# VH-VL binders against q6p0a1, part 13

Target 1, 160 residues: q6p0a1
Amino acid sequence: TQPHAGQPMDSTSVGGGLQEPEAPEVMFELLWAGLELDVMGQLHIQDEELASTHPGRRLRLLLQHHVPSDLEGTEQWLQQLQDLRKGPPLSTWDFEHLLLTGLSCVYRLHAASEAEERGRWAQVFALLAQETLWDLCKGFCPQDRPPSLGSWASILDPFP

## First folded at step 6 (VH-VL; framework fv_masavibart)

Design b76
Fold by ESMFold2-Fast, scan of step 6:
Structure b76 (fold): chain C 160 residues (1-160), chain A 121 residues (1-121), chain B 110 residues (1-110)
Amino acid sequence: as target 1 above (160 residues)
Amino acid sequence: QVQLVESGGGVVQPGRSLRLSCAASGFTFSKYAMYWVRQAPGKGLEWVAVIWYDGSNKYYADSVKGRFTISRDNSKNTLYLQMNSLRTEDTAVYYCARHGYTSDSYLFDYWGQGTLVTVSS
Amino acid sequence: QSALTQPASVSGSPGQSITISCTGTSSDVGGRKYVSWYQQHPGKAPKLMIYEVSNRPSGVSNRFSGSKSGNTASLTISGLQSEDEADYYCSSFAGWNTYVFGGGTKLTVL
C-alpha cells in the first residue's frame, strides 16, 4: 500500500525517546526475555536499563507490590478476586494483575522440582486461566466443561 | 539478633555419608532462602547449594549435584545438608548463610561460624 | 576454579587507600548490579561488607566503598587500618540458580 502524503516522520522512533506508542514493544521484550525468578520466588527484571524505562518501572511496581511470591498468597489473592468480582469485564488494572499472576505461576510451575508442588501451581494456574477466559467471554462463555487440571498440566509440562 | 549455628561435622571415610544441621534464630526463618557454602583448607569460598524460603526449589553446584541434598524444616528453624558418597575433595569448613533479599539483592548477609568436615582414609 | 578474577594479594601501609578488582565475564553485561564483597579474618566466618556493587550494610565502616566499570567491580578501602588485614572475596549472582565467588585477595597491612 501507498503511504499517505503529509504524514509527519517520527524521527524520535530512531533517536530513542520515551514514547508511549512504543510501550507494547518494550513490554514484549521485558516479558519474553527480561524476566527471571529470584531465590524468593518473585519475578524480577533482569536488565536494569529496561527496568529503568517507564514500562519497566510500572512492571517492577506490579511485580514487587501486587504479584504474590508464594503459593498461599497467590491462592488468597485469587479467592479475593473471585469474591469481589461482580461479573466481567475486570478493570484494566485487575486484568493486568491477573495476567502477571498467571505468568508468575507458569515460571514457578516450570521451576518446581517436586511433583506435588508442581501440581499445586498447575492447579492455581488453571483457576487463573479460567478467570481470564471468563473475562474475555464477557460472561457469555460456551457452556462447556472447564479445562481439567490434567489438561493444563499436559500443556505446561509436556513431559510428565 | 541473627544467629546461625552449624553442627554435624566430623571425620568420615570416603564413600560414606554425613548430615549437617544449621540452627537459625533471631529472624523469621521461613521468609529467607538459605545457602550452604564451603571452604577447603587454605582455599577460597565455594557455593554448594541454595534452598528457597518455602523449600520448593533447590539448586546445587555441579561438583555436588546428585550426591548432596539440601532441606529445611521451617517449624524447627533448621537447615540441613545430607552429604552422600563423600570424596576427599569434599573436605572443607561448611558454612550456612542467609539470603539477604533487600532491594532485589542477591547476597549472603549472615553466616554461621562453620563446621569442619574431613573426608580421609 | 572461580568464575571471577581477583588479584591474589594486595598490600598497603596504615592510612593509605587500596583497591581490589573483581573481573567477570558477561555478569555485568545488560546492566546487572549483583556484586557483593566479603571480608574474612583467619579462622573466622566471612562478613558482608558491600552489596549491590556499592551499598554498605549497617555497622560497616564508611572507609569501605564499592564501584563498577564495565565487567570490573572494585572494592576500595580508605584510611587503611591494621584490622583490615584479611582475605577479601567478591561474589556475583550469575542467574536465578547460580552464585559465583572470586578467588580471593589477601590484604596485608605493612
Scores: ipSAE 0.006, ipTM 0.533, lowest interface PAE 11.5, mean pLDDT 77

Design b77
Fold by ESMFold2-Fast, scan of step 6:
Structure b77 (fold): chain C 160 residues (1-160), chain A 121 residues (1-121), chain B 110 residues (1-110)
Amino acid sequence: as target 1 above (160 residues)
Amino acid sequence: QVQLVESGGGVVQPGRSLRLSCAASGFTFSKYAMYWVRQAPGKGLEWVAVIWYDGRNKYYADSVKGRFTISRDNSKNTLYLQMNSLRTEDTAVYYCARHGYTSDSYLFDYWGQGTLVTVSS
Amino acid sequence: QSALTQPASVSGSPGQSITISCTGTSSDVGGRKYVSWYQQHPGKAPKLMIYEVSNRPSGVSNRFSGSKSGNTASLTISGLQSEDEADYYCSSYAGSDTYVFGGGTKLTVL
């Protein structure tokens, strides 16, 4: 059967202790109760006390320094991930980065007012979602590899 | 237990070809990128080639580009190295190695015992 | 690509600490976290000792530690034991899905 996200990185126990995931229940509470976009498009934790907890401090660090705040940066990060990725599974750090980048896309998609901008955020989000799904199935998905940013646009809007 | 067992080494004359095999067991072979690394007698380690988990992406050291071909058969849990136009400087123990812990780790986590290839006139 | 630079040999007495350096460029050691170290006993396959600069696989003694400063990574072995006598190789991802190794360092435990 397909292993769940957060299981050992390979079929042996030797990889299991190398990157321990953060407590997902606390992270989910922070994400559900505490995030908003600032004026520059960066996600931040609204509640300063929640942000000062150990999980909150780690999330703040990821959001401030590692999650892109604009479309160009998000596309560049996705392209780098796709170019370097040799298959599933991702490291726990990269999987978390992927999820938070996708969450940032959802917030930006909701805030977008122009149809073209909305379409670009939706496209990037869809590709990030495909990368996430591919990781979750650990190579047992029907899809061999998620489409690259360029090929996705071609697939959705083929020219006659 | 993870095991990698190389075979196919031997003595061969310059300009000829040889095919190495690596039989993998103890893990889901189709999920891992695989490497060939060689070591000339009394010398250090040299990366030779890498193949991604699905066999679609392959990369080679400059010293072997155009002469060596890495391939895999996931249904047989076997990695291959086809060596053409062999040179005396290709003489080495050839190791099969597994890629990292995750697709983004970029390390050689398990190694086979190696198979000796001697290219001599 | 260029190989990484290691000293050819290093020696120490039982109980001492030694450090092996591995110098590359900003395109490999300096610019990335993908430095790993391998131990090779005579006639044996290499064994992973350190990965991603400073992480130890399960089963590797905590006497082995790794670090990096600029373009130089270091492997430190504390409390030297006779069984540590081996060749040690550093390796780094060098970009474009290429990999480089150091020339190797022979550790002699006197």
Scores: ipSAE 0.000, ipTM 0.545, lowest interface PAE 12.4, mean pLDDT 81

Design b78
Fold by ESMFold2-Fast, scan of step 6:
Structure b78 (fold): chain C 160 residues (1-160), chain A 121 residues (1-121), chain B 110 residues (1-110)
Amino acid sequence: as target 1 above (160 residues)
Amino acid sequence: QVQLVESGGGVVQPGRSLRLSCAASGFTFSKYAMYWVRQAPGKGLEWVAVIWYDGSNKYYADSVKGRFTISRDNSKNTLYLQMNSLRTEDTAVYYCARHGYTSDSYLFDYWGQGTLVTVSS
Amino acid sequence: QSALTQPASVSGSPGQSITISCTGTSSDVGGRKYVSWYQQHPGKAPKLMIYEVSNRPSGVSNRFSGSKSGNTASLTISGLQSEDEADYYCASYGGYNTLVFGGGTKLTVL
């Protein structure tokens, strides 16, 4: 069934201590060797066997149904996220969605062949990264100011 | 109804250039990735190039990399293939095809009728 | 590009069943559900017959069926008819948004 307000789509937590013993190795393979952009700009899992694992099925569900594949959809998600942030920290589901949307932006940035297109994805990634940092530090670390685009130059260097 | 119509084929000498066009109708062109696929006379199908739905990324077969350029104009519902430094082995019928992404599928769901490119002296 | 392996030709009589194989590796045919089959009559564009290993598009006869075992996909045509005489190509996702085709199989209906 569909989850109600703020709950994960399923009961699995990606970093939970109750994960299967092989889950970290599978996630490593999915994130480093198993993901690619499809021709519609959506992340997908390359290997059907990896996609058929429990972590792979959960990741595929999130990537295909909940992570936007284009700039406008990503900006709409960011606006929805900002509207939800008037209260406590993000739910686990919203935080995972935020992280995967950021990952999608990184892949789109890496795949972009034109400087203008690369700049647009870098801008969206920077905004999502600011939201992630703000959520992670809410009540936990001293805040000075959120990172600017210039603060992310070192992260963009590996992505020509 | 989905229709793809190729044009621009003809007879050219080695080393020359041709531009192929594919006019699309009957669907929202800007939502689909597009392919060029070729077939030499009496031979099998060979994938040539793909372009993302928004034109932001392109991939080419090794045999044409550096010589061919795929592009699209979403405002005109038209796909292009610029072919430079043509070789006799580029002689083929060139088809444009629509990406039939359904879930995790990667296939050509609609094809044009093709346009013949002959590279000879 | 390394092509998927298909027999060059197969033949059968009307009413017979035939099977065309398509062999790849664990990275394409074996590891994925992205196998598709195309029919091509002389002088015509290819037509999609099977996608995602075993699914038929609307309008394709149920005489055409697809399956996969390990690194080999198969197209089976039952109740052969003269109009089935054509070239058949398999295709699979090759990774990185590329597709790879088989070498093609010429089906002759005797």
Scores: ipSAE 0.005, ipTM 0.525, lowest interface PAE 12.8, mean pLDDT 76

Design b79
Fold by ESMFold2-Fast, scan of step 6:
Structure b79 (fold): chain C 160 residues (1-160), chain A 121 residues (1-121), chain B 110 residues (1-110)
Amino acid sequence: as target 1 above (160 residues)
Amino acid sequence: QVQLVESGGGVVQPGRSLRLSCAASGFTFSKYAMYWVRQAPGKGLEWVAVIWYDGKNKYYADSVKGRFTISRDNSKNTLYLQMNSLRTEDTAVYYCARHGYTSDSYLFDYWGQGTLVTVSS
Amino acid sequence: QSALTQPASVSGSPGQSITISCTGTSSDVGSRNYVSWYQQHPGKAPKLMIYEVSNRPSGVSNRFSGSKSGNTASLTISGLQSEDEADYYCSSYAGSNTYVFGGGTKLTVL
């Protein structure tokens, strides 16, 4: 079997978590220095040196191997996440995965040129934002529902 | 078996246009990013362009920006390169190649046999 | 984009080992496992020989191996055979969805 695009099942991650308190400046630099969609639709870190740091390697692993690159995969993962809400509270890894999947949706919205595709990404992002808000409340918000999701699409799509 | 077959090469005068095609078979074309790579006679390989698996994003070598356009038709399993404002230095064998992505790498995992483009005055 | 540096030629006798170097920068060859190697016989298309610095595709001889130290990747061919005579190119991702090739190395089997 020849190599092709995909995630290696044999890859082992060392520890979980998006960032460590010991290196918050590095994580800020990673996010501020810019993320870019690669040729497979995956987010990657623009600065290769920063990507080689310990926090950068953790972020890269999550972005490349766990964040879906296409709309169908993102919708599938959203379904899986909604099922997880019926059980124990979301793990730190799953919460970071949720945040990064939402960020990926934002980048795909900006990359989309066709209005219908942009609309679909906006819908998925709105649902992911709802899941994020629910998790941040740890299921104990005074209101059963998060703030209105109607405004999220306009925030993510600045085009008139 | 993965196969890539280029066509559309030929002899053309400077300033004219030419369109290359690459017919793909043996794999799910719509799941792979694709490349054009060229090689001038007796010279080395030079990356020309890449197109994402969904056709939404395209990137070019500085030498061809504004003149060449990469595109694809996933329903026909075909990759294209529209070459405008051709120059004598564009003379080369043009290869179609498939993107092989792994966790830490980018590679050209399968190549076509190439099609010769000659730009002469 | 930065080009990768390879020697123009290398030569060896049958049964010997030869090594071809590929030197880039800390942002391409040095930062990650982005290096791949391609073999090209005269008049033929390139063929993938090594990917991710040291991995071999199925069907490629065990005589071919890859390694990396700092900003320099190396392709080593052991037990040199006449059919190994070809041009060899290294390649690496260079960031921002761009790609670079080395200048190529002509291997002559004496």
Scores: ipSAE 0.000, ipTM 0.529, lowest interface PAE 13.4, mean pLDDT 78

Design b8
Fold by ESMFold2-Fast, scan of step 6:
Structure b8 (fold): chain C 160 residues (1-160), chain A 121 residues (1-121), chain B 110 residues (1-110)
Amino acid sequence: as target 1 above (160 residues)
Amino acid sequence: QVQLVESGGGVVQPGRSLRLSCAASGFTFSKYAMYWVRQAPGKGLEWVAFIWYDGSNKYYADSVKGRFTISRDNSKNTLYLQMNSLRTEDTAVYYCARHGYTSDSYLFDYWGQGTLVTVSS
Amino acid sequence: QSALTQPASVSGSPGQSITISCTGTSSDVGGRKYVSWYQQHPGKAPKLMIYEVSNRPSGVSNRFSGSKSGNTASLTISGLQSEDEADYYCSSYAGSNTYVFGGGTKLTVL
């Protein structure tokens, strides 16, 4: 005896609290207005109501346990993703992880005070964006894959 | 129902070439990365080659690098392995296998029945 | 090519539990959930039994379970049956876009 999601609710219904919002509506609100950097530099969900929905709880787990809080961890995660990824589609978990890692990069880029640090966050964000485009291409994927962060570093500094 | 059917195996002399094919059915072939795996008589499994869903990225085991070429024709739902400069050590049953879609693991979720390649003098 | 380390053989009696180990390094088995297990009966193609360390595909008996501790993954078969007699292989991503299999373990049901 459980109500099913997707049943229409009219404006006079007294049972409106029994149905959680659909994932697209929650994701829109979360990504538009729901995120901020904490004092440790980790991205978190600031709206507790959004965080308590099923999609919000899942994203909170990704932010707390899987999204890196520093530049080195983000670069390492990107290298690992590039090494592991064998084509689209990414799982829903990995796609959200990729999306949230990219958002974390944008927040850290805007918080950075030195040009060198900003440049490094921008570089990592660009590579994450390219990986995201690969998942969204639906048959228009680029022929060449972006180099891993390690090989990219070697190209940038061939004279160590 | 996923099916993979290998063909092209046979007896060949050292130094010669052979081309294997794998016909895929029961799934959208163009959306899956594919593998070749071999097994010498009485021995274990050995990964040979990998190809991305669109054919853009290819990876090979060190033992075959420079001699074998993996390719695919998504319009024909067919995977290929071109084997050049064959050695007696290449004698094995060759399996094609499909890459299972997971974010954290590389797995061989469906396998063909295999085709025997015998390289003898 | 580097391979994962498995015992050459293991044996058990019907109804018992047996465990097969698969040892690698921190970059393969010890890293993320890279480990999968395959069953091969004589003259047949391998069959996926476990993926991502501990997940079972549809149609695989719940008598088969997987786990990992450090750099060693384990396949456990409970309630051993004669049909379980086969070769078992572990596999993992080994870094640098390469894949590796264990040497295989021959399970004998006594």
Scores: ipSAE 0.000, ipTM 0.484, lowest interface PAE 15.7, mean pLDDT 76

Design b80
Fold by ESMFold2-Fast, scan of step 6:
Structure b80 (fold): chain C 160 residues (1-160), chain A 121 residues (1-121), chain B 110 residues (1-110)
Amino acid sequence: as target 1 above (160 residues)
Amino acid sequence: QVQLVESGGGVVQPGRSLRLSCAASGFTFSKYAMYWVRQAPGKGLEWVAVIWYDGSNKYYADSVKGRFTISRDNSKNTLYLQMNSLRTEDTAVYYCARHGYTSDSYLFDYWGQGTLVTVSS
Amino acid sequence: QSALTQPASVSGSPGQSITISCTGTSSDIGARKYVSWYQQHPGKAPKLMIYEVSNRPSGVSNRFSGSKSGNTASLTISGLQSEDEADYYCSSYAGSNTYVFGGGTKLTVL
């Protein structure tokens, strides 16, 4: 009796009746304290209860199947993005993918124990940030080239 | 067919050093994180150390931190444990073990047969 | 790091079912799905029996099952056989790339 390709239905209130108070709190908890690197260098949700929420399940799928876990994979994905990009805007999914890949780079940068490895992750993150800024600038600054991110190198390495 | 073979165990005096090796075969060694786990005679299992798949990060149990160093050589499919400042309480069978089925799994899916380290004066 | 608590021993007769408990804290067993169980026969290396609370590796008998409620994980062995006599250890990821084991439970068949 369940409509397989169902319509949600929901509220008669304009602009939305009731908020789901759990979802914003879960998203903040996931992004602030719920993520860690596993032993393969991949981001994962460390708390099963957080992972079982709708935002957590979606994030888990993206992190496990779509975000590269190593430097080579991250560089290859960035190159693929640059080669296939038709210009701003990126799709919502591609933009989320870009942001999560950048977040992964930040975690790997912080986990890296060697200066050489840390420098490589910082460089890749700067390039990902450049792609993000270029996309965010759409409609306001027509990009002939991505913006310069020289100052980001200082921020990405707090122990220069 | 996954195989892990430990070597390097033996009898050493307190305060000395010993290096253990674990030769891996039957899988792509460079894709897996690796563990050392020990078991004192008649006692339970105790996690000792973990090393990430690329060797970029390492973690240790508090009981060995500062004395033991885990390392790997992916070109030789070999895991190492350098044990310095050995104590009598480090006497145990030392097992190497492979990290589990997915990148975010936290389990010891294959184990070697172990190598005995005896620290005695 | 939190220690995991197991009973020192458990016993049963052939054909019966037995359950071994493993109790941790909210930061290990309570928070995560990364509970695994290992079987160790005397003089042998441990063997993975259950991973991620309730999953069995290929080659492990369906007589072995796992579950979790709150801060306690359980291993159940049905249709007990003499070859099941061994030590059983639970393990859990404890966060920050650290790991804990239970103290072990000696299963006696008889």
Scores: ipSAE 0.006, ipTM 0.594, lowest interface PAE 9.4, mean pLDDT 80

Design b81
Fold by ESMFold2-Fast, scan of step 6:
Structure b81 (fold): chain C 160 residues (1-160), chain A 121 residues (1-121), chain B 110 residues (1-110)
Amino acid sequence: as target 1 above (160 residues)
Amino acid sequence: QVQLVESGGGVVQPGRSLRLSCAASGFTFSKYAMYWVRQAPGKGLEWVAVIWYDGSNKYYADSVKGRFTISRDNSKNTLYLQMNSLRTEDTAVYYCARHGYTSDSYLFDYWGQGTLVTVSS
Amino acid sequence: QSALTQPASVSGSPGQSITISCTGTSSDVGGRRYVSWYQQHPGKAPKLMIYEVSNRPSGVSNRFSGSKSGNTASLTISGLQSEDEADYYCSSYAGSNTYVFGGGTKLTVL
């Protein structure tokens, strides 16, 4: 078995590094067209060339080791995230984790065929969206509240 | 230890249906994607179907699309293959197999002993 | 999606090394580390021998090794023993949640 931290390897291409697309363009391409769900429900980067870039390698690590692949794990992380809301604003890493977990929820919502499972993914996504808004507000969100969870679930469910 | 035990095979006439079961033990069944793979007498292995760990997605080989349905009951640790509109070319030993590891690998890490399905008139 | 190409048979003498090839396309064998190898003795279920191109499961002899170059993966068996006589199959993920097997290679130990 080759663990992730396996043999030390020089995976950096100096010639390619300077000519690689700028990080924002690579990240956009990864998020727009480079992701798919595997058989375990985990998001992964399907294009090995994109995965081999510095942002791609970092994203692969986050997706494989930190983003939950199942509903229970996602609900558990949401609970942990709600506890973090009582503290300072999320770090860049934690905020990326939040965004990628939300993206995973959207992929899982579209993959789910059962109405009950779709409803649960929609609810978790709605709560993650609210936590994202809360972090962006830095604790000072508008008086007008987002729609209820029922409304958010209906909007996200393709079969209302 | 990981154990997979297939059952439900037998002799059936063309056009009929048959349901196979695979009883899993020795691991947390609900955390693994599962496969059906078949092997016609004297021939090679052919992937038939996959079902994701939670049952949310199912995919099939072109040769069985529209006729076979894979399903699972995670509360009973059991995998199923419903085979409809059977053809003589569906005659094979049917194996259930577990998806292995958490890497980007897509592999069959444990296999059952198989159950024979014979479709003949 | 096409099945992977393997030689129908290969043979060797005890103590010799042999190599079995498995050729696909850039979307399966040539893509990520999707390739796995299985050993099947007559009347028995297949057994995983190699995964992720070159990794061995616990309990598999270090006489078995795997490698890949472009669209061709290879299984090498060193120090051939009579018990190695079996059919060997490669397999790969082929995209779109589809999986393919090679046609199989019968290894004969002389």
Scores: ipSAE 0.000, ipTM 0.546, lowest interface PAE 13.0, mean pLDDT 79

Design b82
Fold by ESMFold2-Fast, scan of step 6:
Structure b82 (fold): chain C 160 residues (1-160), chain A 121 residues (1-121), chain B 110 residues (1-110)
Amino acid sequence: as target 1 above (160 residues)
Amino acid sequence: QVQLVESGGGVVQPGRSLRLSCAASGFTFSKYAMYWVRQAPGKGLEWVAVIWYDGSNKYYADSVKGRFTISRDNSKNTLYLQMNSLRTEDTAVYYCARHGYTSDSYLFDYWGQGTLVTVSS
Amino acid sequence: QSALTQPASVSGSPGQSITISCTGTSSDVGYRKYVSWYQQHPGKAPKLMIYEVSNRPSGVSNRFSGSKSGNTASLTISGLQSEDEADYYCSSYAGSNTYVFGGGTKLTVL
C-alpha cells in the first residue's frame, strides 16, 4: 500500500507567501531538500520538517497548487504561457513557475513507462527549456520567440 | 468504479461505414490513452488503434490503417472508432480498453463488454 | 497469424500446475518488462491477470504467476481449478506505438 497524499490547502491559504521575493533561496532548497514524485504525479518535499518552514510552505503551495502533475495540465500551462507572453523578461513568479514545471517534467520523464508517453514529456520539457533559455537571453538569442506547442507538434508529426 | 460501455455495432454490408462509441465513467477520462482491440469470431485478440490522452497522436494496426479513424471527445468522456470501407475480415467484437498508467509497462487495464460488428453481403 | 506465438491448447487436472508460453522477439517480449496476460471466459471481455511480466493486479489469485527468459514469457497457474478454464492471451508493446497479442491458448481443466 502507498501512503495517502496530504490534504490540499484550502482557498484561504492560497497566495499566502507566494508573492514574496524569496526565489533564490527557495530554488536552492528545492535541489537540496530531496524532492520526489508522489502517487498522483506531484513533486513534494520529502523532509516534513523542512516542508513546514515558511520557505518550505511557499514551495509546497507552488508545487501542489500551481505546478501541473500530468501531461495535459503541463501542456495547457505551457500553451497559456506562450499565448500570453509578449516578450522577456518573465516576472520572478512566472520564471519560478517555469523552472519548477520543467523540473516536474524531468521527474515525470524518468518515471514514464510507455515510450510514447516518455516522448511526450521530453517534447514538453524541450519547449519549457526553450522558453527558459529565451527569457535568460532577454531576446538576444539567435532564434526569435520559441515555437508554440501546436506548431512544434505539427512539424514533428509523421502522419497527415 | 471504472466502466467502459461500447455501442454502435451491428450488421453492415462490405464497403459501407460504421461508427463505434465507448462511454467512459469512474475515472478522469482526459488523463488516459485509450485503445480499440477486436476479436474475430473464434479467433484471438488483435490491437486496432490507440489514441493519446489529449487526442494529439493516433496510431493504427496495418490491417486498418487508412480505413479506420480513432477519435475522442474528452468533454463527453467518449471514445470513437470510425470504420470506413469495411471488409468481411473486419467482422469482430470490438472492445474499448484503457491504458494502464499504474505500472512501467504498456497494458490494457480495463475493458468494456464489447460490441459486435458483422460485415456481410 | 499472431505476432506472438502461444500453444493453441493446454490441459491439466484439478490441483496440478500448468504453464503457457508466449514467444516473441527481442523488440517485444525480450525488450524490458512489457508483457501482460489476459484471461477470457466464453462470451466475456478479457481480464488483466498479470502485468510487467510477473505482477498481479489487486483481486487476482496468487495461483497465477508470470516469468520471462529471453524472448519467451510464461504464465503459470498452480492449484488448477475448474473456473480457470478459459482462453489466455499474452500481449506486449512492440515499439513505435504498436501493440501485439499472442494467438491465445485454450486451457482445459480435465
Scores: ipSAE 0.000, ipTM 0.473, lowest interface PAE 17.1, mean pLDDT 79

Design b83
Fold by ESMFold2-Fast, scan of step 6:
Structure b83 (fold): chain C 160 residues (1-160), chain A 121 residues (1-121), chain B 110 residues (1-110)
Amino acid sequence: as target 1 above (160 residues)
Amino acid sequence: QVQLVESGGGVVQPGRSLRLSCAASGFTFSKYAMYWVRQAPGKGLEWVAVIWYDGSNKYYADSVKGRFTISRDNSKNTLYLQMNSLRTEDTAVYYCARHGYTSDSYLFDYWGQGTLVTVSS
Amino acid sequence: QSALTQPASVSGSPGQSITISCTGTSSDVGGKKYVSWYQQHPGKAPKLMIYEVSNRPSGVSNRFSGSKSGNTASLTISGLQSEDEADYYCSSYAGSNTYVFGGGTKLTVL
């Protein structure tokens, strides 16, 4: 399963009574058209048929229990990741967690109406993107580690 | 024990304003989305508004959009409904209700006793 | 009228079973598993009886059950008792943080 732009295959439209699709097709549908923010700011799967597949059930558990729903929780999770990370590559679990947390930030950024709140979500998203880019280089990264949340914040507001 | 206690209802003339409050206890108020639901005398239930757990997002029924404002004060465990430009059709018992058992449950799991708002001449 | 369609009234005798229907669209009842049912006695606040189509909260009698087929959800009450006489409302999440209620069904135990 790889996140890609574009549809996985032609003629994937089916009526309600279909046999369960292959996992890669279901994952694309979940990520492309299946997610929305709930009233707690947490991502959830809109379509209950997709949620009932094996990949849908696993994704639902990850989103409910492992992805932070608020700004403070997201910042704390990022700081914990940065404190414990020794370098690329991340484990498959940590990388998946990183990607889903970033996806959650994108949804929250879109939902935010106040400029200050939007700015804070954008800052956290930028730091998550830097962590992702560092992992994707697979050992051929620049020497410098991504900036920590505290270091980044001090650039914008240096007074203690 | 989860408790929700509404207050602020009363008799008001059309065009005036009223503010309802809902005092919450027995749970971590800041972790739950909250609702206002109303019921006109002898009629059915009608959803009025929802506010996210942190107050960041608010949604309203079309019938009250632009006139009512939902808000919350998590430090005081209190939910509010500011009702402006009241109409006789707004006459109803107003209930405070809590969002369900998980973030995506989408149900009204606990309800207050309600507070009556009467809008008449 | 309300967004979800319920019969105005239903009746049954003690010990019988009755079913109350709740019909919506694919964007609410049909597309989601977020249908809930509420019982309301005269002068009282509603009480949650069923959530997520078929789940019962702790303390609700197992005589109450829920199901769904297509765009129609159903509340079934078995072994009818006089204290079941009340108004019953269905509700569904309709997406984008909006919610709809049925018009309500008055249950009379004859």
Scores: ipSAE 0.006, ipTM 0.593, lowest interface PAE 9.9, mean pLDDT 81

